Miniprotein binders against q53ft3. Designs and how they scored, part 32

Target 1, 195 residues: q53ft3
Amino acid sequence: MFGCLVAGRLVQTAAQQVAEDKFVFDLPDYESINHVVVFMLGTIPFPEGMGGSVYFSYPDSNGMPVWQLLGFVTNGKPSAIFKISGLKSGEGSQHPFGAMNIVRTPSVAQIGISVELLDSMAQQTPVGNAAVSSVDSFTQFTQKMLDNFYNFASSFAVSQAQMTPSPSEMFIPANVVLKWYENFQRRLAQNPLFW

## First folded at step 21 (miniprotein)

Design Z21
Fold by ESMFold2, look of step 21:
Structure Z21 (fold): chain B 195 residues (1-195), chain A 83 residues (1-83)
Amino acid sequence: as target 1 above (195 residues)
Amino acid sequence: SPIQEEFEKLMERAEYHFEWAERYYEWGDKEYALLYFEFAARVFRKAAELAKKNNDPESYKEAIEYAEEAQKYAEEIQKELEK
C-alpha cells in the first residue's frame, strides 16, 4: 500500500503491518537522515472518507519510543516529504575501531502510518518543523523523482477486469516499483542531471 | 465558561489548518493546500455546531462564515488541480 524513501538508500515497499490499520517502516541509522518520503504505491487506495496519519518514532535517552505526527497522506495527496533532521535525539559517537569500548550502532527509528477517518485526522495538528517547502531544491528533486515514478508505473497499467473484481480501477504489475528504481538509478548514474 | 473555552479551541485549531493551507498554497503544494482547507472547514463547522447548541448565534455565524470561506478556497484549488 505504502512506500518509504530516503535519499541514497533502497526504497522500501514492504511495510510491516502491525495492525489492520497500522503500517511501519524501520529507519536504521536515522541520525544520518535529514528527510524522508512517504508515498502510496497506487495498488490500494484509502477507503472513502479515510486517509493516513504519518508518524516518526525515535528512542529517547532511556530507549523509550517518542512519537511525533509529521503530517498526512491521502488519495488527493499521495506523496509527501517530511524533514526529520530537527527531530533527532542526542548524539552518540562511534570509535574508529569499534573495539576496546562498547560497540554502538545508531538508534533505529520508525515511520508509522495509521489509517484513520478524515474527520479524526482533522482534529490532529502535525509538528510544524517537519513541513518542507517546495522551493527547496532537494524537495523539487524528490518531487520530480516521485512524478517520474508515477508516470513510469502508470505506463504499465492494465485493465482491472482480469486481475480484481473492481472493474472501475486501474492496476499495475507488482514489479513496477523495482523496474522504476533500477531505471532511475541507471539514468542518474549516467547523467546526474537527467531530471 | 467551559463551552466558550471549547469553542475557542476549535476555532484556533481550524485557523491553524487554514494558515497552513495558505502556506502550502504559496509554496505551490496545491494538494496539501486543498487538504488543509478542507480540514479547516470541517473544524469550523464543528465549532458552529457547538455554538448552535449553546444558543450563541453570533459565534455560530462567525464559525459558519469561516467554514464557507475555507470551503470556497478548497473548491477553487480543486478546479485548478483538474485538467
Scores: ipSAE 0.728, ipTM 0.896, lowest interface PAE 0.9, mean pLDDT 77
Fold by OpenDDE base, fold request of step 24:
Structure Z21 (fold): chain B 195 residues (1-195), chain A 83 residues (1-83)
Amino acid sequence: as target 1 above (195 residues)
Amino acid sequence: SPIQEEFEKLMERAEYHFEWAERYYEWGDKEYALLYFEFAARVFRKAAELAKKNNDPESYKEAIEYAEEAQKYAEEIQKELEK
């Protein structure tokens, strides 16, 4: 039902369902994460009058989870970007995950999504410092993703003289990747929402 | 009065939603602006009903006026999103 995306990381589409109405994504090495995208997969909409409350949880100095409400996703707002870098020392808030025994390692945070009535969601107040301009944040997110991909791909670059024959594999010239990257950056700069 | 305190808390929450709705709209996030204006309207209406139960017509009127304002903004944004 939900996906979670961190720039430079694999998309997560298999949340742990900890209850009928509650889903959790693990975020390893969360200290390096600035932004998280939470989105609906588009397979199952929220029931009428319902949406999702999106929470972030990190382990405190004692290893106890600190939960914060980031914001919401709904059928009308099926994706959202949240800044979590400034939350890693914040105060905890009320959350619906308290009764769940979630095993955590010190380096792993979590994104929790609770499916709730819109009326119930309206009674909640997200942390203000998690909010971002979607246009600006998405541009930055995309740029980080692109940079990560380019760096990854470039790490495999070899000269023609250094190539080991592998007739079973297809190869893409590095210049093609670079040109694609440059063109994509140009398009992104012109219109961050061109796709 | 506990009811009056609850009313004030609801008004504060609704105002919070309203302010964020405006901010999201300024950022160009119309979907979130819509959501938060809808939330504001819901909570203002809840405050109004509480005021009504408390026999406070002035507070009722205030809450309803804000609810209507939030609803109008939500409707306007909805129309923008449909274009």
Scores: ipSAE 0.689, ipTM 0.898, lowest interface PAE 0.7, mean pLDDT 88
Fold by OpenDDE base, fold request of step 24:
Structure Z21 (fold): chain B 195 residues (1-195), chain A 83 residues (1-83)
Amino acid sequence: as target 1 above (195 residues)
Amino acid sequence: SPIQEEFEKLMERAEYHFEWAERYYEWGDKEYALLYFEFAARVFRKAAELAKKNNDPESYKEAIEYAEEAQKYAEEIQKELEK
């Protein structure tokens, strides 16, 4: 039902379902994460009158989880970007995730999604410092993803003289990838929602 | 009074939603703006009902006026999204 995305990392589409209405993603090495994207996969919508409350949990200095409400996702707003970098020293809030017997690795945080009535969601107050301009955040997020991809692809680049003949394989010149990257960046800078 | 305190908490929460709705709208996130205006309206209405039960017509009037304003903005944004 849900996906979770961190720039430069593989998308997570397999949430741990801890209850009928509760889903959790693990975020390894969370201290390096600035933003998280939570989104609906599009396979199953929320029931009518329902949405999702999105929570962030990190281990404090004692290894105890600190939960904070980031915001919401709904059928009308199926994806959201949250800034979590500034939350790592925040105070805990009420959350619907009980004492989960999750093996607490100090370096692992969690994103929790609770499926709730919209009326119930309206009674909650997200932390203000998690909210970001979606346009600005999307631009930054996309840029980091593109950079990660480019760096990864470039690491496999070889000169023609270094190539081993492989008649069954097709090759794309590195310059083509670079041009695509530059064009994409230009379009993104002009309009982050150009598609 | 406990009822008055609850009323003020509801008003504060609704105002919080309202302010964020405006901010999201300014950022161009119309979907979130819509959601938060709807939330504001819901909570303001809840505050109004509480005031009514407490026989506080002034608080009721205030909460209803804010609820109507939030609902109006929500409806306007919804129309924008449908174009």
Scores: ipSAE 0.678, ipTM 0.894, lowest interface PAE 0.7, mean pLDDT 88
Fold by OpenDDE base, fold request of step 22:
Structure Z21 (fold): chain B 195 residues (1-195), chain A 83 residues (1-83)
Amino acid sequence: as target 1 above (195 residues)
Amino acid sequence: SPIQEEFEKLMERAEYHFEWAERYYEWGDKEYALLYFEFAARVFRKAAELAKKNNDPESYKEAIEYAEEAQKYAEEIQKELEK
């Protein structure tokens, strides 16, 4: 039902379902994480009048979990970006995950999603410092991704004189990649949500 | 009074949602703005109901006015998203 993404890490699409209405992702080495994306997989929508409250949990100095409400996901807002870097020393809040008997390693944090009534969600107040401009963050992410791809692909570029015949391989002219990049940049500049 | 304190807490929560709705809208996140305006409206209405039960017409009026404002913004954003 849910996915979790940390930049530079594999996407997580298999949450641990700890209850009928509760899902948890583990975040190893959470100290290095600045942002997390939580999203619906699109397979199962929320029931009518329901959404998801998204929580972050980290171990305190005593190894006890500290939970904080990051925000929400709904059918109308199926994905959200949260900044968690500033939360690692924050105060805990009430949460619906109770005392989970999870063997926690001190370096592992958790993202918890609780499926709740929208009315119940409205009674909660997310921590303010977890909020980010999703549009700006998405634009920056996309730009970095594009640059990374272009740089990676360009590193393999060879001149025709340097080419070794390999009939079994397909080759893409560098100019095609450049044109794609330029077109994508143009579209992104016009509308960050062009797709 | 305990009822007045509860009313004030609801109003503060609703205001919190309202302010974040505005912020998300400014950031261009219309979907989140919509959600938070809807939350604000819900909580303001709850505050209004509490005021009504407490026979406080002034508090009721205030809460209803804010609820209507939040609802109006939500509806406007909804229309924008549907275009």
Scores: ipSAE 0.688, ipTM 0.897, lowest interface PAE 0.6, mean pLDDT 88
Fold by ESMFold2, fold request of step 22:
Structure Z21 (fold): chain B 195 residues (1-195), chain A 83 residues (1-83)
Amino acid sequence: as target 1 above (195 residues)
Amino acid sequence: SPIQEEFEKLMERAEYHFEWAERYYEWGDKEYALLYFEFAARVFRKAAELAKKNNDPESYKEAIEYAEEAQKYAEEIQKELEK
């Protein structure tokens, strides 16, 4: 239902479901992460009248989780970028992940998504410093995400001499990915908000 | 009184959402702007219902006017998104 993307890392598309309405992604080495993208895969929308509250959790000095509300994703806002670099010393907030109150592995944070009624979400107030506002920061994040995608796709590239027949699979020539990458970079340089 | 304090907390929460909706709109994030105006409207209406139950027509009018303003912005943005 959800994806989680950090620049320079593999995209995560298989959230751990910890309750009927609760999903988590692990973020190892979280202290090196500045931004996270949370998005809907597009296969399963939220039920009518519902959406997702997005939380960030890191272990405190005793190893106990500290949860902070980053913001929301909904059918009308299916993808969002959150800044987490300023949150690692922040105070916790009220949150619905009480079952996760156990000692955490050091250097591993979590992104939690709680599926809730929109009326309930309206009563919640995200931390303001998770909001992304700068065109420069947006451009830097976008470039890193672009590099991550290209490097990921390229790491699986094979020549036709290396391929074994697999007629049930679809293939994309590597030069198509390269041309998309080059065109996207050009457009981003011309207008950072074109997408 | 506890009821007046609850009303004021609801109004502050709704105003916070309204301000963030305006910031997201200025930043070009129309999807978040729409969401936050809708959230502000929901919370302003909750405040209005509390004022009505407390027989406070001045607070009711204030909350309803803000809810209608937030909803107007949301409807305008929705039309922009539908092109």
Scores: ipSAE 0.720, ipTM 0.902, lowest interface PAE 0.9, mean pLDDT 84
Fold by ESMFold2, fold request of step 22:
Structure Z21 (fold): chain B 195 residues (1-195), chain A 83 residues (1-83)
Amino acid sequence: as target 1 above (195 residues)
Amino acid sequence: SPIQEEFEKLMERAEYHFEWAERYYEWGDKEYALLYFEFAARVFRKAAELAKKNNDPESYKEAIEYAEEAQKYAEEIQKELEK
């Protein structure tokens, strides 16, 4: 039903279903994460009158989970980018994941999605700047995605002298990737919505 | 009084949603703007219901007028999204 994406990591599309109406994604090494994208896969919409409340949970200095409401996803807003870097010292909020209030590995956080009535969601107030402007957040996330792609591709780079003959495979020069990266970055800086 | 304090908390929550809806609209996120105006309207109506049950017509009028304003903005944004 849901996906979770962090720059530099594989997308997660198989949430842990912890109740009929509750889903969780693990985020190892969460302290290196500044933004997370939560989205609907598009296969199963929310029932009429319902949506998803999105929570972030991190372990405090004693390993006890602190849960914070990031915001919402709905059929009318099926994806959102949430800034979590400013939340790692914030206050907990009321949340429906009480069964998961156990001491956790200090480096692992969670994203929780609770399917709820829109009337109930309206009574909740997300932490102030968790959901970010789509233009600014798109630019920041896309810059990280571009860096990740370039670093990944360049880690496989070999010189012509190091290249293993593979006549049945197609290759592209590393400089093509560099040119693409530089051009895309420049266009994004000029117009974040050029795509 | 506790009931007046609850009314004020509901109004504050609804106003918070309304202000974020305005910010999302200004930023170009019409989908969130629509959602938050609808949330504001729902909470303003809840405040109006509380005021009505307590025979407070002044507070009722205030809350319902804000609910109708939020709903009007939501309807305009919905129309923009349908284009």
Scores: ipSAE 0.637, ipTM 0.879, lowest interface PAE 1.3, mean pLDDT 81

Design Z22
Fold by OpenDDE base, fold request of step 22:
Order: C-alpha cells, then structure tokens, then sequence
Structure Z22 (fold): chain B 195 residues (1-195), chain A 83 residues (1-83)
C-alpha cells in the first residue's frame, strides 16, 4: 500500500505490516538521511474518511524508541516529503505502534504509517520542523540541475579558436551534453532528492 | 475544569492546524493546505461541542466562528483544485 523513498537508496515498496492498519519501513543509517518521501503505491486507496498518519522513530541514547508524528498522507495527498535530519533532538510523541518486537539497532530508524480515521488524525499534532515546502524543493531541484549541467558541460567547453576561426563562440561537444543528461537521469532515478 | 482544559487544548490544536494550512498554502501545497483547514474546522467544531456541554455560549460562538472560517478556506481551496 505504501512506499518509502530515501535519497540515494533503493525505493522501498514492501513495508512490514505489523498490524492490519500499520506499516513500518526500516531506515538503516538514519543519521545520514535528510529527507524521506512517503507515498501511496496507488494499488489500494484509503477507505473513505481515512488516511495515514506518518511517524518517525529513532533509538535514543538508551536504545529506546522515540516516536514523532511527521504528518499525513491521504487519497488527496498521496505523497509527502518530510525532513527528518533535525528530529533527533525532538521530544517523543504518542504513537499507535506500541512496543513492537522489532529488532532495532542503534543505527536503524523507522517510518511508521498508521491507517486512521481522518477525524482521529485531526486530533494529532505533527512536529513542525518536519514540514517541507514542495515548491521550494522543486525550485531548489531546478536550480541545482541547471548548476550541475552548467558546471559539467562547461568543464569540457573549448573556445572557437581551439577548433575553427570564430573567437567569440564557445563549443561544447554534443556527446558531453548527452553524457550529462544520461548521468543526471540515472542519478535522479536512484536519488530523486540528490540535490 | 477538565472540560475547560480539553476545550483549550482543542482550540490550540485547531489553531495549529489553521496556521499550518496557511503556511502550506503559501508554499503552494494546496492539497496539504486543504487537509489542514479541514482538520482545523473539525477540531474547532469539537471545541464548540465541548463549550456547549460546558454551558459556555461565548466559547461556543468563538469556536464556531473559527470553524466556519476554516471551512470557508477549505472550500475555496477545493474549488481551486478542481480547476
């Protein structure tokens, strides 16, 4: 029902279903993760009047799980991006996952999704610092893409004087642009948040 | 009173949702803005119900007015999303 995406990592499409209405993704080496994308697979929608509460859990210094509500996913908002890099200092919140007998290592965090009534979800308060502007993220992506292209392509640029008599023009081999495109697409596919 | 405390908690939560709805809208995330305005409206209505149970007509009126405002914004965003 759900997928989880961490930049630079394989997309997780198989959550551990810990209950009929609860799903968990493991996030190894969570301290290196800045953002997590949680999304519906599109195979099964939420029932009418229901959505998903998205939680993040990490082990504290004592190995005890600290849970924080990140936000929500719904049929109307089937994907969401959360910033988790700043949550380690946060306080724990109430969560529906209880004491799960999940083997936890100190380096592994979890994303938990609880399928709940929208009315119940409304009674919850997400942590504010997990919220991300999608527009800002897109803008940053676009800018980083352009910068990456420019920097890469320009590194192979040659002056016209180096090729043919036209001193006012710079030349970039077409194959360089193609390679950039292919590499960029590959990186994007592997890590949509690589910027 | 426990009812008064619960009312205040609901009002605070609803306000939180409302503020975040506005923020998400400003960020261009209309779907989340819609969701949070809807949440705000729901919780304000719950607060109103508590006020009613507590025989506090002033608090009831306040909560209802906020609920209506949140609902109005939700409806406006819904219309935008349907275009």
Amino acid sequence: as target 1 above (195 residues)
Amino acid sequence: SPIQEEFEKMMERAEFHFEWAERYYEWGDKEYALLYFEFAARVFRKAAELAKKNNDPESYKEAIEYAEEAQKYAEEIQKELEK
Scores: ipSAE 0.619, ipTM 0.872, lowest interface PAE 0.7, mean pLDDT 87
Fold by ESMFold2, fold request of step 22:
Structure Z22 (fold): chain B 195 residues (1-195), chain A 83 residues (1-83)
Amino acid sequence: as target 1 above (195 residues)
Amino acid sequence: SPIQEEFEKMMERAEFHFEWAERYYEWGDKEYALLYFEFAARVFRKAAELAKKNNDPESYKEAIEYAEEAQKYAEEIQKELEK
């Protein structure tokens, strides 16, 4: 019913079903994770009037799970990205994943999805620092793309400085690439949507 | 009073959703904006029912007016998503 994706890891599509209406994904080495994507696979929609409350759990100093509400997924919002980097030491929130006899190890956190009535979900308040702006994510992606392009283009300049130029090769001065990078970065900082 | 405190908590929860709906709309996340306006409307209506049971017509009017506003935004966004 659900998928869970972390950058640089294989997508998880086989949640552990811990109750008829509750699903869990393990996040090993969770301290290295900053964001998670939770999404519906599209094969089974929520029943009418229902949706999913999405929780993040990490083990406290005693090894007991601490659950925090990240937000929601519904048929109308079937995928969302959540920030978890700032949540790994907070206090828990009210949650439906009581004592479920889930085995934990010290470096494994969990994403929990509870299928609930929309009326019940509306009574819940997600932690505010899990929210992710699409503009902020796009800006971060764009900055990483600019850095990658600069590093790539600069490698051609280094290669030509190490060997005699070939007559069939096109060349650009490295400072032109740097100037383009600086100009684009400046414009993006002024308006992330300028493109 | 305990009932007034419960009403105020419901109004705060609905306002939380309403404000996040506006923020998601500004960010271009119309799906979340719609969801949060609908959640705000649900909670405002629940607060209005509490006020009605408590024979508090001023609180009822306040809550139902906010519920109707949230619902109007939700309906407008739903039409935008259908385009």
Scores: ipSAE 0.696, ipTM 0.889, lowest interface PAE 1.0, mean pLDDT 79
Fold by OpenDDE base, fold request of step 22:
Structure Z22 (fold): chain B 195 residues (1-195), chain A 83 residues (1-83)
Amino acid sequence: as target 1 above (195 residues)
Amino acid sequence: SPIQEEFEKMMERAEFHFEWAERYYEWGDKEYALLYFEFAARVFRKAAELAKKNNDPESYKEAIEYAEEAQKYAEEIQKELEK
């Protein structure tokens, strides 16, 4: 139902479902993360009148989780970008994820999504310093994502002479990927919301 | 009174939503602006109901006026998104 993306990292589409209405993503090496994108996969919408409250959890100096409400996702706003780099010293807030005795390694944070009534969501107050301009943040995020993808894809590049025959597989020339990358960067620079 | 305290908390929360709705709109994030104006309107209405129960017509009027303003902005943004 949900995906989580950190710039320069692989997208996560397999949330741990800890309850019928609660999903959790692990974020290793969270201290190096500035922004996180939470998005709906588009397979299952929220029921009418419902959305998702998005929480961030990091271990404090004692290894205890500190939860903070970042914001929301809904059918009308299926993706959101949050700045988490400034939250490491924040006070904890109430959260619906209970005492998850997750033996957290000190380097792992979590993103939690709670499916809730919009009316209930309205009764919550996100931390203000997690909010970002979508246009500005998206440009930066997308660039890092693109670089990650290009680096990942290029690492598998082989010459035709090095290719092992695999008749069951389709192949895309590396030059096509490069051209796509260059075109995407150009379009992104011209209009961050070109899609 | 407990009801007055709850009223004030709701007003503060609604104001928070309203302010961020404006900010998101300025950033060009109309979907989030819409959501937060809707949230503001909902919470202001709840505050108004508390004021009514507390026999505070001035607080009721204030909360309703803010709710109507938030709703108006939400409706305007919704129209923009439908174009």
Scores: ipSAE 0.619, ipTM 0.873, lowest interface PAE 0.8, mean pLDDT 87
Fold by ESMFold2, fold request of step 22:
Structure Z22 (fold): chain B 195 residues (1-195), chain A 83 residues (1-83)
Amino acid sequence: as target 1 above (195 residues)
Amino acid sequence: SPIQEEFEKMMERAEFHFEWAERYYEWGDKEYALLYFEFAARVFRKAAELAKKNNDPESYKEAIEYAEEAQKYAEEIQKELEK
């Protein structure tokens, strides 16, 4: 039903279901994580009138979980980016994961999703510093992705003298990749939300 | 009184959602803006019901007016998303 993504890591799509309406993803080495993406896989929507409250949990100095409400996902907002870097020392939130109040593995945090009525979700107040400006975060992610793509593709460029294409292989001229990169970067600088 | 304290906390929660809806809208996140305006409207209406039970018509009117404003913004954003 849900996925969880951290930049530079493989996507997680197999949540641990800890109750009929509660799902958890482990985040090993969480101290190095600044942002997390929570999203619906698209195969199973929330029932009518329901949505998901998204929580972050990290172990305190005694290894006990501290839960904080990050925000929400719904059928109308099926994915969201949350900032967690500033939350690893904050106060806890009211939360429905009381059954998970056990000693945690060191350096492993959790993302919890609780399927709830929209009316119940509206009574909750997320921590404000988990909110991410989509312009700033999206621009940073997109620029890093664009740089990575260009650097990767450019490392495969061949000179005309070296070009003897295999029948099973296709090549892309480096100038085409550079042109794409420059054009995309310019469009992002002018309008980070153009897509 | 406990009832007036509860009313004020409901209004604060709804205002929190309303303000975040506005921020998400200016950031271009229309899906979250819609969600938070709808949440604000829900909580303002619950505050209005509490004011009605407390026989406080001025608080009732205030909460209902804010609920209707939040709902108006939600409906406008919904139309933008459907374009």
Scores: ipSAE 0.686, ipTM 0.891, lowest interface PAE 1.1, mean pLDDT 81
Fold by ESMFold2, fold request of step 22:
Structure Z22 (fold): chain B 195 residues (1-195), chain A 83 residues (1-83)
Amino acid sequence: as target 1 above (195 residues)
Amino acid sequence: SPIQEEFEKMMERAEFHFEWAERYYEWGDKEYALLYFEFAARVFRKAAELAKKNNDPESYKEAIEYAEEAQKYAEEIQKELEK
């Protein structure tokens, strides 16, 4: 139903369902994470009148979980980015995951998604320092994707002298990738929402 | 009174959502702006119902006016998203 993405890591699409209405993703080495993207998978929507409250949990100095409300995902807002770097020493908040307050290893945090009535979600107030400007987030995410693709593709570049005969394969000249990268960067700088 | 305190807390929560809706709109996040204006309207309407049950017509009018304002912004943003 949900996905969780951290830059530089594999996307997680298999949430642990810990109750009928509660889903969790583990975040190992959470102290190195600054942002997390939470999104809905597929075409299965929330039931009418419902949505998802998104929480971040990290272990305190005693290994006890501290939960903070990051924000929401709904049928009308199916994907959101949240900043968690400023929350790793923050105060806990009221949350629906109380039965899961177990001591964890010091480097593992969690993202929790609780499917709730919109009326209940409206009565909750997210921590303000988790909010991220969508324009700034879009640009930052896009630049990271651009850099990652270019670096990956370039790592396979070979010269004609290094090539082995592979008549059933197609090849792309490395300069095509470079031109695409340079053009994309220019367009992104001119208009972050061009794509 | 305890009922007036509950009303004021509901109004503060709704105002929190309203202000974040405005910030998300300024940032260009129309989907979140819509969500937060709708949440503000929901909480303002609940505050109005409390004021109505307490026979407080001035508080009722205040809450309903804010709810209608939030709903107006939500409807405008929804039209923008449909274009």
Scores: ipSAE 0.667, ipTM 0.882, lowest interface PAE 1.2, mean pLDDT 81
Fold by OpenDDE base, fold request of step 22:
Structure Z22 (fold): chain B 195 residues (1-195), chain A 83 residues (1-83)
Amino acid sequence: as target 1 above (195 residues)
Amino acid sequence: SPIQEEFEKMMERAEFHFEWAERYYEWGDKEYALLYFEFAARVFRKAAELAKKNNDPESYKEAIEYAEEAQKYAEEIQKELEK
């Protein structure tokens, strides 16, 4: 029903179902994670009038889980991005997951999704510092990807005098890559969702 | 009174939803803005019901006005999403 995505890691599509209405993802090495994407797989929608409350849990200094409400997912908003890097010092909130006997290693956090009535979800207040602009996050990701590609391609750049004849190979002038990069950045700046 | 405390808590929660709805809208996340305006409207209406039970017509009026405003924004965003 749900998926969880951390940058640089494999997508998780197999949540542990701890109850009929509760799902949990483990996040190893959570201290290195800045953002988490929670999304619906699209196989099973929420029932009418229901959605999902998304929680984050991390072990405190005593190894006890501290739960915080990040936000929500619904049929109308099937995916959301949350910043979790700043939550390590937060106070615990009420959560529906109780005392889960999950074998916890100190380095493992959890994302919990509780399927609830929209009316009940409205009665909850997410932590404010977990909210992010999806547009900004996407722009930052795209910019990093572009920079990575440009740096990679540029590392192979040689002058014509340095070229060894290789008739079977195609060569792309560095200025073409630069022009593409500049044009793409311009389009991205005008509209991050131009495609 | 317990009713007044609950009313104030609901007003604070609804205001939180309303403010975040505005932020998400500014960020271009219309779906989340819609959700939070709907939440705000729902909770403001609940606050209004509490005010009514507490015989506080001023608080009732205020909560209803905010609920209507939140609902209006939700409806406007819904129309934008359908285009």
Scores: ipSAE 0.632, ipTM 0.876, lowest interface PAE 0.7, mean pLDDT 88

